# Designs tried in a protein design chat: miniprotein binders against q53ft3. Part 192

Target 1, 195 residues: q53ft3
Amino acid sequence: MFGCLVAGRLVQTAAQQVAEDKFVFDLPDYESINHVVVFMLGTIPFPEGMGGSVYFSYPDSNGMPVWQLLGFVTNGKPSAIFKISGLKSGEGSQHPFGAMNIVRTPSVAQIGISVELLDSMAQQTPVGNAAVSSVDSFTQFTQKMLDNFYNFASSFAVSQAQMTPSPSEMFIPANVVLKWYENFQRRLAQNPLFW
Below, E stands for the ipSAE of ESMFold2; O stands for the ipSAE of OpenDDE; V2 stands for 0.75 times the mean of E and O plus 0.25 times the DockQ between their complexes.

## First folded at step 21 (miniprotein)

Design A55 (at its last fold request DockQ between E and O 0.54; V2 from the best seeds 0.71)
Fold by OpenDDE base, fold request of step 22:
Structure A55 (fold): chain B 195 residues (1-195), chain A 83 residues (1-83)
Amino acid sequence: as target 1 above (195 residues)
Amino acid sequence: SPIQEEFEKLKEEARELFYEALRLYEKGDKEEALELFRKAAELYEEAAELAKKNNDPESYKRAIRYAMFAQKYAEMIQRELEK
């Protein structure tokens, strides 16, 4: 029903269903994770009037789990990006995940999805900095990602005179990267969900 | 207590039906899934009544929640079958 994606890692499509309405993903080496994507697989939609509250759990200094509400996924918004890197200093919030016999190792965090009524979800308040999922936050994230990529790619730019012949290497002209960047920005401005 | 034991039996049976219903739905067996969700809902409701008799409000609330959840899946599937 749900998938979880961390950049640089294999996608997870097999959540542990711990209850009829609760799913959990394990995130090993969570301290290296900046963002997590949670998404519906499209195989089973939410029933009408229901959605998913997405929680993050990490061990505190005492090894006890701290749960925080990140945000939501719904049939209308079947995927969301969450920033988790800045949450380590946060206080625990109320969560629907009781004392679950989840093998908790100090290096493993968890993403929990609770299927709930939309009306109940509306009463919940996500932690402030976690939800990149607002259109504005998403746009900002995307812009930062684009800038990061452009800066990274441009750092390798060389003139023709500076090129060392290497038949085994492929090259991309810098102007192509720039054109891509400009086109992507234009499309993003027109429709943040164009992809 | 006998009531608690019966409650646990009903809850577990309902859970099994619920999980199987999800599996069947994902496989495309919508009619069978529909029936299992309906049965699960009924069992959860029965379990809820037992919890009430046993003065266990938390178990009651949980059972009612799952009954509602099963019913909502049943309704979803029914609508899909009618299209």
Scores: ipSAE 0.790, ipTM 0.933, lowest interface PAE 0.5, mean pLDDT 87
Fold by ESMFold2, fold request of step 22:
Structure A55 (fold): chain B 195 residues (1-195), chain A 83 residues (1-83)
Amino acid sequence: as target 1 above (195 residues)
Amino acid sequence: SPIQEEFEKLKEEARELFYEALRLYEKGDKEEALELFRKAAELYEEAAELAKKNNDPESYKRAIRYAMFAQKYAEMIQRELEK
């Protein structure tokens, strides 16, 4: 249903569904991440009147999860970029060994998506400046999503000589995918927000 | 607790149907997905009645919410099938 992307990493498209209405992505080494993108794959939409509240969770100093609302995704706005760099740590702990502190310890954070009624979501307030409209970050995400999809789809390409007949199945010619990729790239370079 | 045991059984059965309905919808089998969402909603409603009998308002509210969620997917799929 959902995808999660961090620049320079593979797209995660297989959320852990932890409840009927709850989905989770793990973010290893989250301290190196400044932005995360959450998007709908297009495979399963929200039902009418519902959408997704997107949360960021990291362990506090006791290892207990701290959940913060980042923002929302809906059928009408199926992708959002969130800044998490300002959310990863509080005041540092002082210790006698200089600046070697616990923030260098690898830790696992999570992105959580909770499917909720739109009316309930309208009453929620995201943390600070989590929602981001940076054109460079948006363009970087869009480019990586585009490349990832094209590489995935093209890995299944076969010539007619290699094709196994399956008259009950629908097929898309590979050149259609290539033309979509090229057109999308051109339009993105002209206006990153055209879509 | 026989009521609690039946509640957990119904909840897990409904959950399994809900997840299978999602998988069927992803495959494009909308008619079977619709049927499973409706059955899941029915089971969540039965579980809610057991939670009410067990004087467990938290479980009642959760089961009712999942029943509504399953029914909303059923309604969505029904509209798609009617074009």
Scores: ipSAE 0.752, ipTM 0.912, lowest interface PAE 0.9, mean pLDDT 78
ESMFold2, look of step 21: ipSAE 0.721; ipTM 0.902
ESMFold2 (binder alone), look of step 21: mean pLDDT 90; pTM 0.895
OpenDDE base, look of step 21: ipSAE 0.767; ipTM 0.927
ESMFold2, fold request of step 22: ipSAE 0.715, 0.717; ipTM 0.901, 0.901
ESMFold2 (binder alone), fold request of step 22: mean pLDDT 90, 90, 90; pTM 0.898, 0.898, 0.899
OpenDDE base, fold request of step 22: ipSAE 0.788, 0.786; ipTM 0.932, 0.931

Design A56 (at its last fold request DockQ between E and O 0.67; V2 from the best seeds 0.74)
Fold by OpenDDE base, fold request of step 22:
Structure A56 (fold): chain B 195 residues (1-195), chain A 83 residues (1-83)
Amino acid sequence: as target 1 above (195 residues)
Amino acid sequence: SPIQEEFEKLMEEARELFYEALRLYEKGDKEEALELFRKAAELYEEAAELAKKNNDPESYKRAIRYALFAQKYAEMIQRELEK
């Protein structure tokens, strides 16, 4: 029913069905993974009024699973990209997977898909920054964010003649910020998922 | 308890039917899949009633959830067959 794709790895098309409405993929060496794609295989659609909540679980320092809601897949949106890098600092979310007796190695994370009513899913809030919207939406957001930052930073720009000596502070030339901005835009244009 | 044991038995039987129904659906045997989902739903509902009698709300909730899920698949397949 579901597939899981990590760049540079073989596609996974055989989820472990741990319950009637629960599916799990194992992600070995998860710390090296930036993005994961979850998608429907097209063999079995969701029933009307249902979709899939996509969760990520990783072991904490004690080996206990930390679950986070990444986002959703539906018949109308049968695939989604999620950024899972950097989620280690996030707080755990409520999840429907209970205590799974999975022999967990510290290097293995899991993607869990819970098939649920759409109405119930609408009440859930994914962790921030996990759901990579369409490449276009992401690019648009990033551009807006960059512009916002540039505008913010430039509002503090002063000439050397206008500077008051502050030996305790470090200063960054405005041209460095501009160069960074241009370089970042170039990288985005080349690969929107370079990060 | 005997009621709990019977509950678990029904849930297991229903689960087997549910999984088989999914397999059949993927294979293209929609009519057979439909029948198994319906049967699974009935068993889940029966299990739910047992849980209710046993004052086990968690088991009841689980059984009802699966009953609904099986019913939703049955409805989906029924609509596909009617096209």
Scores: ipSAE 0.796, ipTM 0.934, lowest interface PAE 0.5, mean pLDDT 88
Fold by ESMFold2, fold request of step 22:
Structure A56 (fold): chain B 195 residues (1-195), chain A 83 residues (1-83)
Amino acid sequence: as target 1 above (195 residues)
Amino acid sequence: SPIQEEFEKLMEEARELFYEALRLYEKGDKEEALELFRKAAELYEEAAELAKKNNDPESYKRAIRYALFAQKYAEMIQRELEK
């Protein structure tokens, strides 16, 4: 249902579903992470009138989980970028994960997504400055996300001599992805907000 | 207690149906997913009645929340099938 992307890392598309309406991604070595992208995979939408509240959790100095509301994703806004570099010592917020038995490993943070009624989400206030950073930071983060996608897609590239026939699957030539990647980079350099 | 044990059994059964319904929907098996979401909603509603009989408002609220969630997926899929 959801994906989680950190610059320089492989995209995560297999959230741990810890309840019917709750999903978690682990973020190991979270001190090195400045931004995360949370997005809908597109396979399962939210039902009408519902959306997702997105939380960041880290262990405090006493080892207790601290959960902070970052913001939201909805069918109308299915992707959001959150900066977490300034949140690793903040006060926790109201959150729906407190009663869950969630395994916590030291030095591992989590992204939690709680599926809720839109009316309920309207009563929640995200922690300050979780929004996308400055234009320069936005461009840098966007470039790193683009590089991550290209690197991931390229890791599956094979030559025609190495291909195993699979007539039931659709394939995209690797040079098409490369051409798109190069065009996107050029456009981003000309106008960081073109997309 | 007997009521609490039955409640937990219903919630577990409903959860399994809910997860299977999600898997079926993701695979494109919309009619079967719709059926399972409806059944899950029925079981969550039954569990909510047990929580009410047991004077357990937190369990009642949780069961009702999941019943609504399952029903909303059922409604979504029903509308997709009518298109």
Scores: ipSAE 0.740, ipTM 0.911, lowest interface PAE 0.9, mean pLDDT 80
ESMFold2, look of step 21: ipSAE 0.676; ipTM 0.888
ESMFold2 (binder alone), look of step 21: mean pLDDT 91; pTM 0.909
OpenDDE base, look of step 21: ipSAE 0.758; ipTM 0.923
ESMFold2, fold request of step 22: ipSAE 0.728, 0.727; ipTM 0.908, 0.907
ESMFold2 (binder alone), fold request of step 22: mean pLDDT 90, 91, 91; pTM 0.904, 0.910, 0.911
OpenDDE base, fold request of step 22: ipSAE 0.796, 0.793; ipTM 0.935, 0.934

Design A57 (at its last look DockQ between E and O 0.68; V2 from the best seeds 0.70)
Fold by OpenDDE base, look of step 21:
Structure A57 (fold): chain B 195 residues (1-195), chain A 83 residues (1-83)
Amino acid sequence: as target 1 above (195 residues)
Amino acid sequence: SPIQEEFEKLKEEARELFYEALRLYEKGDKEEALRLFREAAELYEEAAELAKKNNDPESYKRAIRYALFAQKYAEMIQRELEK
């Protein structure tokens, strides 16, 4: 249902569904991350009147997770960019993910998505400065998509020696690019507001 | 307790149906997904009633939330099938 993208890293499309309404992505080496993109895959929309509250979790001084509300994703806003670099300290809570059995390591942060009623979401207040402006969001999203593409494609790079006849060159199979495009197009087609 | 055991049974069964429904929906099997979401919703509601009887408000609240979620998916799919 959801994807998570960090610049320079592979896209994550397989969230851990820890409950019917709860999804989690792990973010290793979170201290090096400035922004994260959360987006709907387009395969499963939110039901009418529902959306997703997006949370960030980092370990506190005691090693306990501190969850902070970053913002929201909805069918009408199926992607969002959040700045997390400045959120390594501050107030947070264990809710709504605190009761979940989530494996934590000191260097790994988490993005959590809680599917909730829109009316309930409207009563929530995201932490300040987490949400990026629309203009900045678009620019950053585009850049991150490019990074995603590159990382995706490059992850399948093979030496020609592995395929013969030219052992000296690396190449990326064209089908990898096609698969990426097909998936991207499918998501975009399913959700015109994907950007 | 027997009531707690029954609650856990219903909750787990409902969860399995819910997850399967999501999977089926994603695969395009909307009719079966719809059926399973409806069934899941009913089981969650039953579980909620048990939680209530067992004086477990947290379990009750959660079960009701999941029932509603399942119902909303069912409604969504129903509308899609009617188009």
Scores: ipSAE 0.757, ipTM 0.923, lowest interface PAE 0.6, mean pLDDT 85
Fold by ESMFold2, look of step 21:
Structure A57 (fold): chain B 195 residues (1-195), chain A 83 residues (1-83)
Amino acid sequence: as target 1 above (195 residues)
Amino acid sequence: SPIQEEFEKLKEEARELFYEALRLYEKGDKEEALRLFREAAELYEEAAELAKKNNDPESYKRAIRYALFAQKYAEMIQRELEK
């Protein structure tokens, strides 16, 4: 139903569903993470009148989970970028996960998604600085995603000197990927929200 | 108590149906997913009645919420099938 992406890491698309209305992604090495993207895969939408409240959880100095509301995803806003770098020592907020049997490694942070009525979500207040607060932060995250895509695609590039005949294989020139990357990057500089 | 044991049994059965319905919907088997969401909603409603009898308002509210959630998915799928 949901995906979770951190720059430089593989996309997570298999959340642990800990209840009918609760989903969790583990974030190992969370202290190195500045932003996280939470998005709907598009395979299962929310029912009409419902959406998702997104929480960040990390262990405090005693190993106890601290949960903080980051914001929301809905059918109308199916993806969101959250800044978590300033939250790793903050105070917890009210949250719906406390009575839940969640499998968790003590030193790993988590992203929790709780499916709720939209009217209930409208009464919730995210912690400060959780949403993307500036164009610079959004642009930097997007740049890291683009770098990751380019590096991944380029790892499959071959030169003509390395090619062997294979009539069933199709190849794209690395230059095409580079041109797309440069064009996308330029469009982001003109309008960071064009996508 | 026997009432609490039956409540937990119904809730677990409803949850299994709910998860299977999600999997079937994702796979594109909308007609079977619809049937399972409706069945899960009925079991959650039965669990809610047991929680009410057991004077457990938190379990009652939770079971009613899950029944509504299953019903909303069933309604969504019904509309998709009528197109």
Scores: ipSAE 0.652, ipTM 0.878, lowest interface PAE 1.2, mean pLDDT 78
ESMFold2 (binder alone), look of step 21: mean pLDDT 90; pTM 0.896

Design A58 (at its last look DockQ between E and O 0.61; V2 from the best seeds 0.68)
Fold by ESMFold2, look of step 21:
Structure A58 (fold): chain B 195 residues (1-195), chain A 83 residues (1-83)
Amino acid sequence: as target 1 above (195 residues)
Amino acid sequence: SPIQEEFEKLKEEARELFYEALRLYEKGDEEEALELFRKAAELYEKAAELAKKNNDPESYKRAIRYALFAQKYAEMIQRELER
């Protein structure tokens, strides 16, 4: 139903379902993580009128889980980016995971998703400003995605002298990709949310 | 107590049906998933009644939430099948 992505790591698509309405992802080495993306896979939607409250949990000095509400995902907003770097020493919040017997370790945090009625979610307040509210954080993620695409596309470049005729295939000149990359960077610097 | 033991039995049965319904839905067997979600909702409602008889309001509220969740999925699938 859900996926969890951290920059530089493989995407997780197999949440541990710990209750009918509760899902958990483990985040090992969580202290090195600044942002996490939570998204719906598209295989099973929320029923109408329901959505997901997204929580972050880390072990406190006593090894007890401290849960903080990050924000929400819904059918209408099926993905969200959450900043967690400032939350690892933050205060806990009201949460629905207290009755579960989840394995805890000193260096592993968790992302929890609780399926709830939208009306109930509207009354919940995320801790601090956990949703990505910084233009710098958004720009950082966007730049990494941009570089990854350009590097990948460039790895297939061939010169015209190296080409074998293939009239059934469509080709894009490499300089078009470079021009797009340069223009995108310029526009991003002017307005990080232009797209 | 006997009521608490029956409550736990109904809850476990409902949970297994709910998880199976999700698996069936994901693999495209929507008609059978619909039937299992409806059965799970029925069993959660029965478990809620036992929790009420046992004066356990937290278990009552939890069972009602699971019944609603199962019913919402059943309603969603029914609408998909009618199209």
Scores: ipSAE 0.661, ipTM 0.880, lowest interface PAE 1.2, mean pLDDT 80
Fold by OpenDDE base, look of step 21:
Structure A58 (fold): chain B 195 residues (1-195), chain A 83 residues (1-83)
Amino acid sequence: as target 1 above (195 residues)
Amino acid sequence: SPIQEEFEKLKEEARELFYEALRLYEKGDEEEALELFRKAAELYEKAAELAKKNNDPESYKRAIRYALFAQKYAEMIQRELER
């Protein structure tokens, strides 16, 4: 349902579903991470009236997780970029993950997505410096994201001769992905906020 | 307690149905997913009632939330099937 991308790293498309309405991505070596992209895969949309609250968790000095609300993803805004580099210290806000026993290692942060009613989300206040508002920053990040995605997708590319019959799997030609990428870049250049 | 045991049983059963429903929906088995979401919702509601009887407001709240979530998926899928 969700994907997570860190610049310079492989795309994560397999969130750990820790509850019916809770998804978690692990972010190793989080101290080196500046930005994170959270996006919907498009396989399963939010039900009407629902969206996702995106949280970041880092260990405090005692090794306990500190959760902070980064922002939101919705069907209408299926992706978001968050700056987390400045969030590695401070006090956590109220978060929906507190009751969950999530195994953590000291060097690993987490992105948590909580599926919630839109009305409830509207009452929440993200941390002020998490949202990336700069168009230039967004464009640069998106480009890196796209490159990473392309590289990720390409890593799974097989020639037709290498394809094994798998009726449960659909294959996308690499050229289609490339065309998509090019079109996306074009659209991004025209309107960085087109999506 | 017997109430707590039954609650846990219902919760787990509902969860299994919910996860399976998601899987089926993602696979395109919308009709089956719809049915499982409906069943999950019913079980969550029953679990919520037990939690209430057991004076466990947190479990109650969570069960109600999951029931709603399952219902919302069911409604979504139903609308899609009606198109």
Scores: ipSAE 0.735, ipTM 0.919, lowest interface PAE 0.6, mean pLDDT 83
ESMFold2 (binder alone), look of step 21: mean pLDDT 89; pTM 0.884

Design A59 (also named A63; at its last look DockQ between E and O 0.70; V2 from the best seeds 0.74)
Fold by OpenDDE base, look of step 22:
Structure A59 (fold): chain B 195 residues (1-195), chain A 83 residues (1-83)
Amino acid sequence: as target 1 above (195 residues)
Amino acid sequence: SPIQEEFEKLKEEARELFYEALRLYEKGDREEALELFRKAAELYEEAAELAKKANDPESYKRAIRYAMFAQKYAEMIQRELEK
């Protein structure tokens, strides 16, 4: 239902569903993370009148989780970018995730999504600096994401002579990926909000 | 208590149906998903009643919440099937 993306890292499309209405992504080495994107996969929409509250959790000096409301995703706004780098010293807020028996390593943070009524969401106040409104920040994130994808895809590139028969796999020419990358870069340079 | 045990049983059964319904929906099995969401909603409602009898307001609220959630999915799917 949800995906999570950190610049320079692989996209996560398999959230841990910890309850009927709650999903969690683990973020290893969270101290190096500046921004995170949360998005709907498009496989399951929110029911009418519902959306998702997005929370960030990090361990405090005592190893206890500190939860902060970042913002929201909805059917009408299926993706959002959040800046989390400045939140690592913030005060905790109320959250719906309770005491999760999540094996927490000190370097791992979490993104939590709680499916809630839109009316209830409207009463919640996100932390002030979490929502990314800067076009520059968005552009930088997108660029890092694109570079990561290209590097990842290219690492699997093989020549036709190196290919082994694998009837269960589909192959995409590397030039297709490169062409896509170049076109995307061009569009991004022209208008960072082209989509 | 027997009431608490029955509550936990219903809650777990409802959860299994709910998760399966989501899976089925993603697969495109909308009619089956619809049926399971409806059943899940019913079980959550029954669980809520037990929680009420057991004087467990937190469990009651949670069960009601999940019943509502299941019902909303059912309604969503029903509307999709009508289009």
Scores: ipSAE 0.788, ipTM 0.932, lowest interface PAE 0.5, mean pLDDT 87
Fold by ESMFold2, look of step 22:
Structure A59 (fold): chain B 195 residues (1-195), chain A 83 residues (1-83)
Amino acid sequence: as target 1 above (195 residues)
Amino acid sequence: SPIQEEFEKLKEEARELFYEALRLYEKGDREEALELFRKAAELYEEAAELAKKANDPESYKRAIRYAMFAQKYAEMIQRELEK
């Protein structure tokens, strides 16, 4: 039903369903993560009148879970980008997961998704500066990642005249990187959710 | 107790049907998924009645919530099939 993506990691598409209306993803090495993307796979929509409240949980200094409401996903807004770097020492939010006996490894963070009535979600207040819910925000984040990759890879480019023979090395022509960059950027402009 | 034992049995049966209905829906077996969501909703409602009889309002609220959730999926699938 849901996917979870962190820059530089493989996408997770197999949430642990811990209740009929509760789903979790584990985030190992969570202290190195600044943003996460939560999205609907498109295989199972929410029923009419329902949506998903998205929570972040991390262990505090005593190993106790701290849960914070990040924001929401719905059929009308099926993906969202959340900044979590500032939340790893923040205060908890009211949350539905304590009553659900969520199975969780105490030393890792989790993303939790609770399927709820939209009316119930409207009364919830996400923690400040966490929710980045628009497709435009996702596109901007992804564009910055692509620019960073292209600039990094291009800084190592050499011309044929500059090449020193190095038979143990494998090389990628710089124009391949440019072609990839242009194609990816075009696909994002046509459909930011093509992934 | 006998009431609590029956409640847990109904809840577990309903949960199994609910999860199977989700799997069937994801595979494209929408008519079968619809029937299982309806059956799950019925069992959750029966579990809710047992929780009320046992004066367990938290279990009652959860069972009613799951019954509503299953029924909303059934309604969604019914509309998809009528298209």
Scores: ipSAE 0.715, ipTM 0.902, lowest interface PAE 1.0, mean pLDDT 79
ESMFold2, look of step 21: ipSAE 0.710; ipTM 0.899
ESMFold2 (binder alone), look of step 21: mean pLDDT 89; pTM 0.887
OpenDDE base, look of step 21: ipSAE 0.766; ipTM 0.926
ESMFold2 (binder alone), look of step 22: mean pLDDT 89; pTM 0.886

Design A60 (at its last look DockQ between E and O 0.62; V2 from the best seeds 0.71)
Fold by OpenDDE base, look of step 21:
Structure A60 (fold): chain B 195 residues (1-195), chain A 83 residues (1-83)
Amino acid sequence: as target 1 above (195 residues)
Amino acid sequence: SPIQEEFEKLKEEARELFYEALRLYEKGDREEALELFRKAAELYEKAAELAKKNNDPESYKRAKRYALFAQKYAEMIQRELEK
C-alpha cells in the first residue's frame, strides 16, 4: 500500500503492517537522512474519507521511541516529502504506535503511517517544518527517484572483465534499467498523482 | 475469562479476514474482497460489544475503529463494482 524512499537508498515497498491501520518502515542509519518520501503504491487507495498520518520515530535519550507527526498522505496527495534531519531530538509521544510491539534498534528510526479519518487528521498538528513545500517536494522527489534509480541500477553493475573483452569498463545490464522503469511505470499508472 | 477468550477469537478471525481481503483486493478479486471486508466488519462489531461487556474501553475503541475501516473498504469496493 505504501512506499518509502530515502535518497541514495533502495525504495521500500513492503511496509510492515503492524495492525489493520498501521504500517511501519525501518530507516537504518537515520542520522544521515535529511528527507524521506512517503508515497502510495497505487495498489490500494484509501477509502473515502480516510488518509494516512505519517509519523517519525527515533530513540530518545533512554532508548525509547519518540513519535512525531510529520504530515499526511491522501488519495489527493498520494506522496509527500518530509524533512527529518531537524527532528532527531525534541518532544514527542508514544501515540499512536506506542502500544505496538515494534522491534527497535538504536540506530534505526521508523516511519509510521496510521490510516485515519480525514476529519481526525485535520485536528492534528504536524511538527515544525517537516513538510516540504509542494514545489520543493516535486524537485526533491525527482532527485530521490533518480538516486533510487541509480542505486538500483548500480547494484547490478558488472565489470566488463566479467563479461569480456574490456576489463576496464563497467556495465549495467539494460534489462535492469528496463525492469526498474517498468516497475516505476506500473506504480505511476496505478497512481497518476504519484508525484 | 470466557468473554475475553471469545473477544480474542473474534478479533483474530476478523483480522485474518481483513488481511485476506486486502490481498484479494490487490489481486483484483473485488467481489471476494468485498465479502471478506463485510464479514470482518461484522466480527469487529461483535468483538466491540464483547469488549464493552467486559469493561474494556480500549479494546472497544480499537474494535470499533477496525470495524469502521473494514466498512469503509467494503463501501469503496461496492462503489467500484457499481461503475
Scores: ipSAE 0.766, ipTM 0.925, lowest interface PAE 0.6, mean pLDDT 85
Fold by ESMFold2, look of step 21:
Structure A60 (fold): chain B 195 residues (1-195), chain A 83 residues (1-83)
Amino acid sequence: as target 1 above (195 residues)
Amino acid sequence: SPIQEEFEKLKEEARELFYEALRLYEKGDREEALELFRKAAELYEKAAELAKKNNDPESYKRAKRYALFAQKYAEMIQRELEK
């Protein structure tokens, strides 16, 4: 029903269903995570009038779970980016003791999704400081990805005079890549959620 | 108590039906999923009545929530089938 994505990690698509209306993802090494994306897989929608409240849980200094409401996902807003770096007890890693040592710090947080009536969700007030990334942050990430792709593809550009015959290969004119890039950027600027 | 024992049995049966209905829906077996969601909703309603009789308001609230959740999935699937 749900997926959970952290940059640089494999997407999780197999939430642990701990109750009919509750789903959980484990986040090992959560101290290195700044953002998580929670999204609906598209296999099972919420029923009409229901949606998902998304929570983050981490162990406090006493080892007790601390749960915080991050925000919501619904059929009308089926994905959301949440910033969790500001919600942790501290920042970072253990201080270095030497170059040869591997320090084990077992730290596992959780993302929880509770399926609820939309009317009930409207009564839930995360204090107005819930760390939820806006679409602007996703737009910035997407723009950087587009720039990276364009720069990579452009680094292989050659003029027709520089080409050598290579009948076992297919070629794409560089202007096709540029046109795609420009069209994609235009669409993203007009509607950041067109995807 | 015997009421609490029957409540637990109904709750567990309803839960199993609910999970199987979700699996059937994912597989595309909508008609069978619809039937199982309806049965789960019925069993959760019966469990809620037992919790009420046993003066257990937390279990009552939870069973009613699950009954409603199952019923809303049944309504969704029914609408899909009538298209």
Scores: ipSAE 0.719, ipTM 0.901, lowest interface PAE 1.0, mean pLDDT 76
ESMFold2 (binder alone), look of step 21: mean pLDDT 90; pTM 0.897

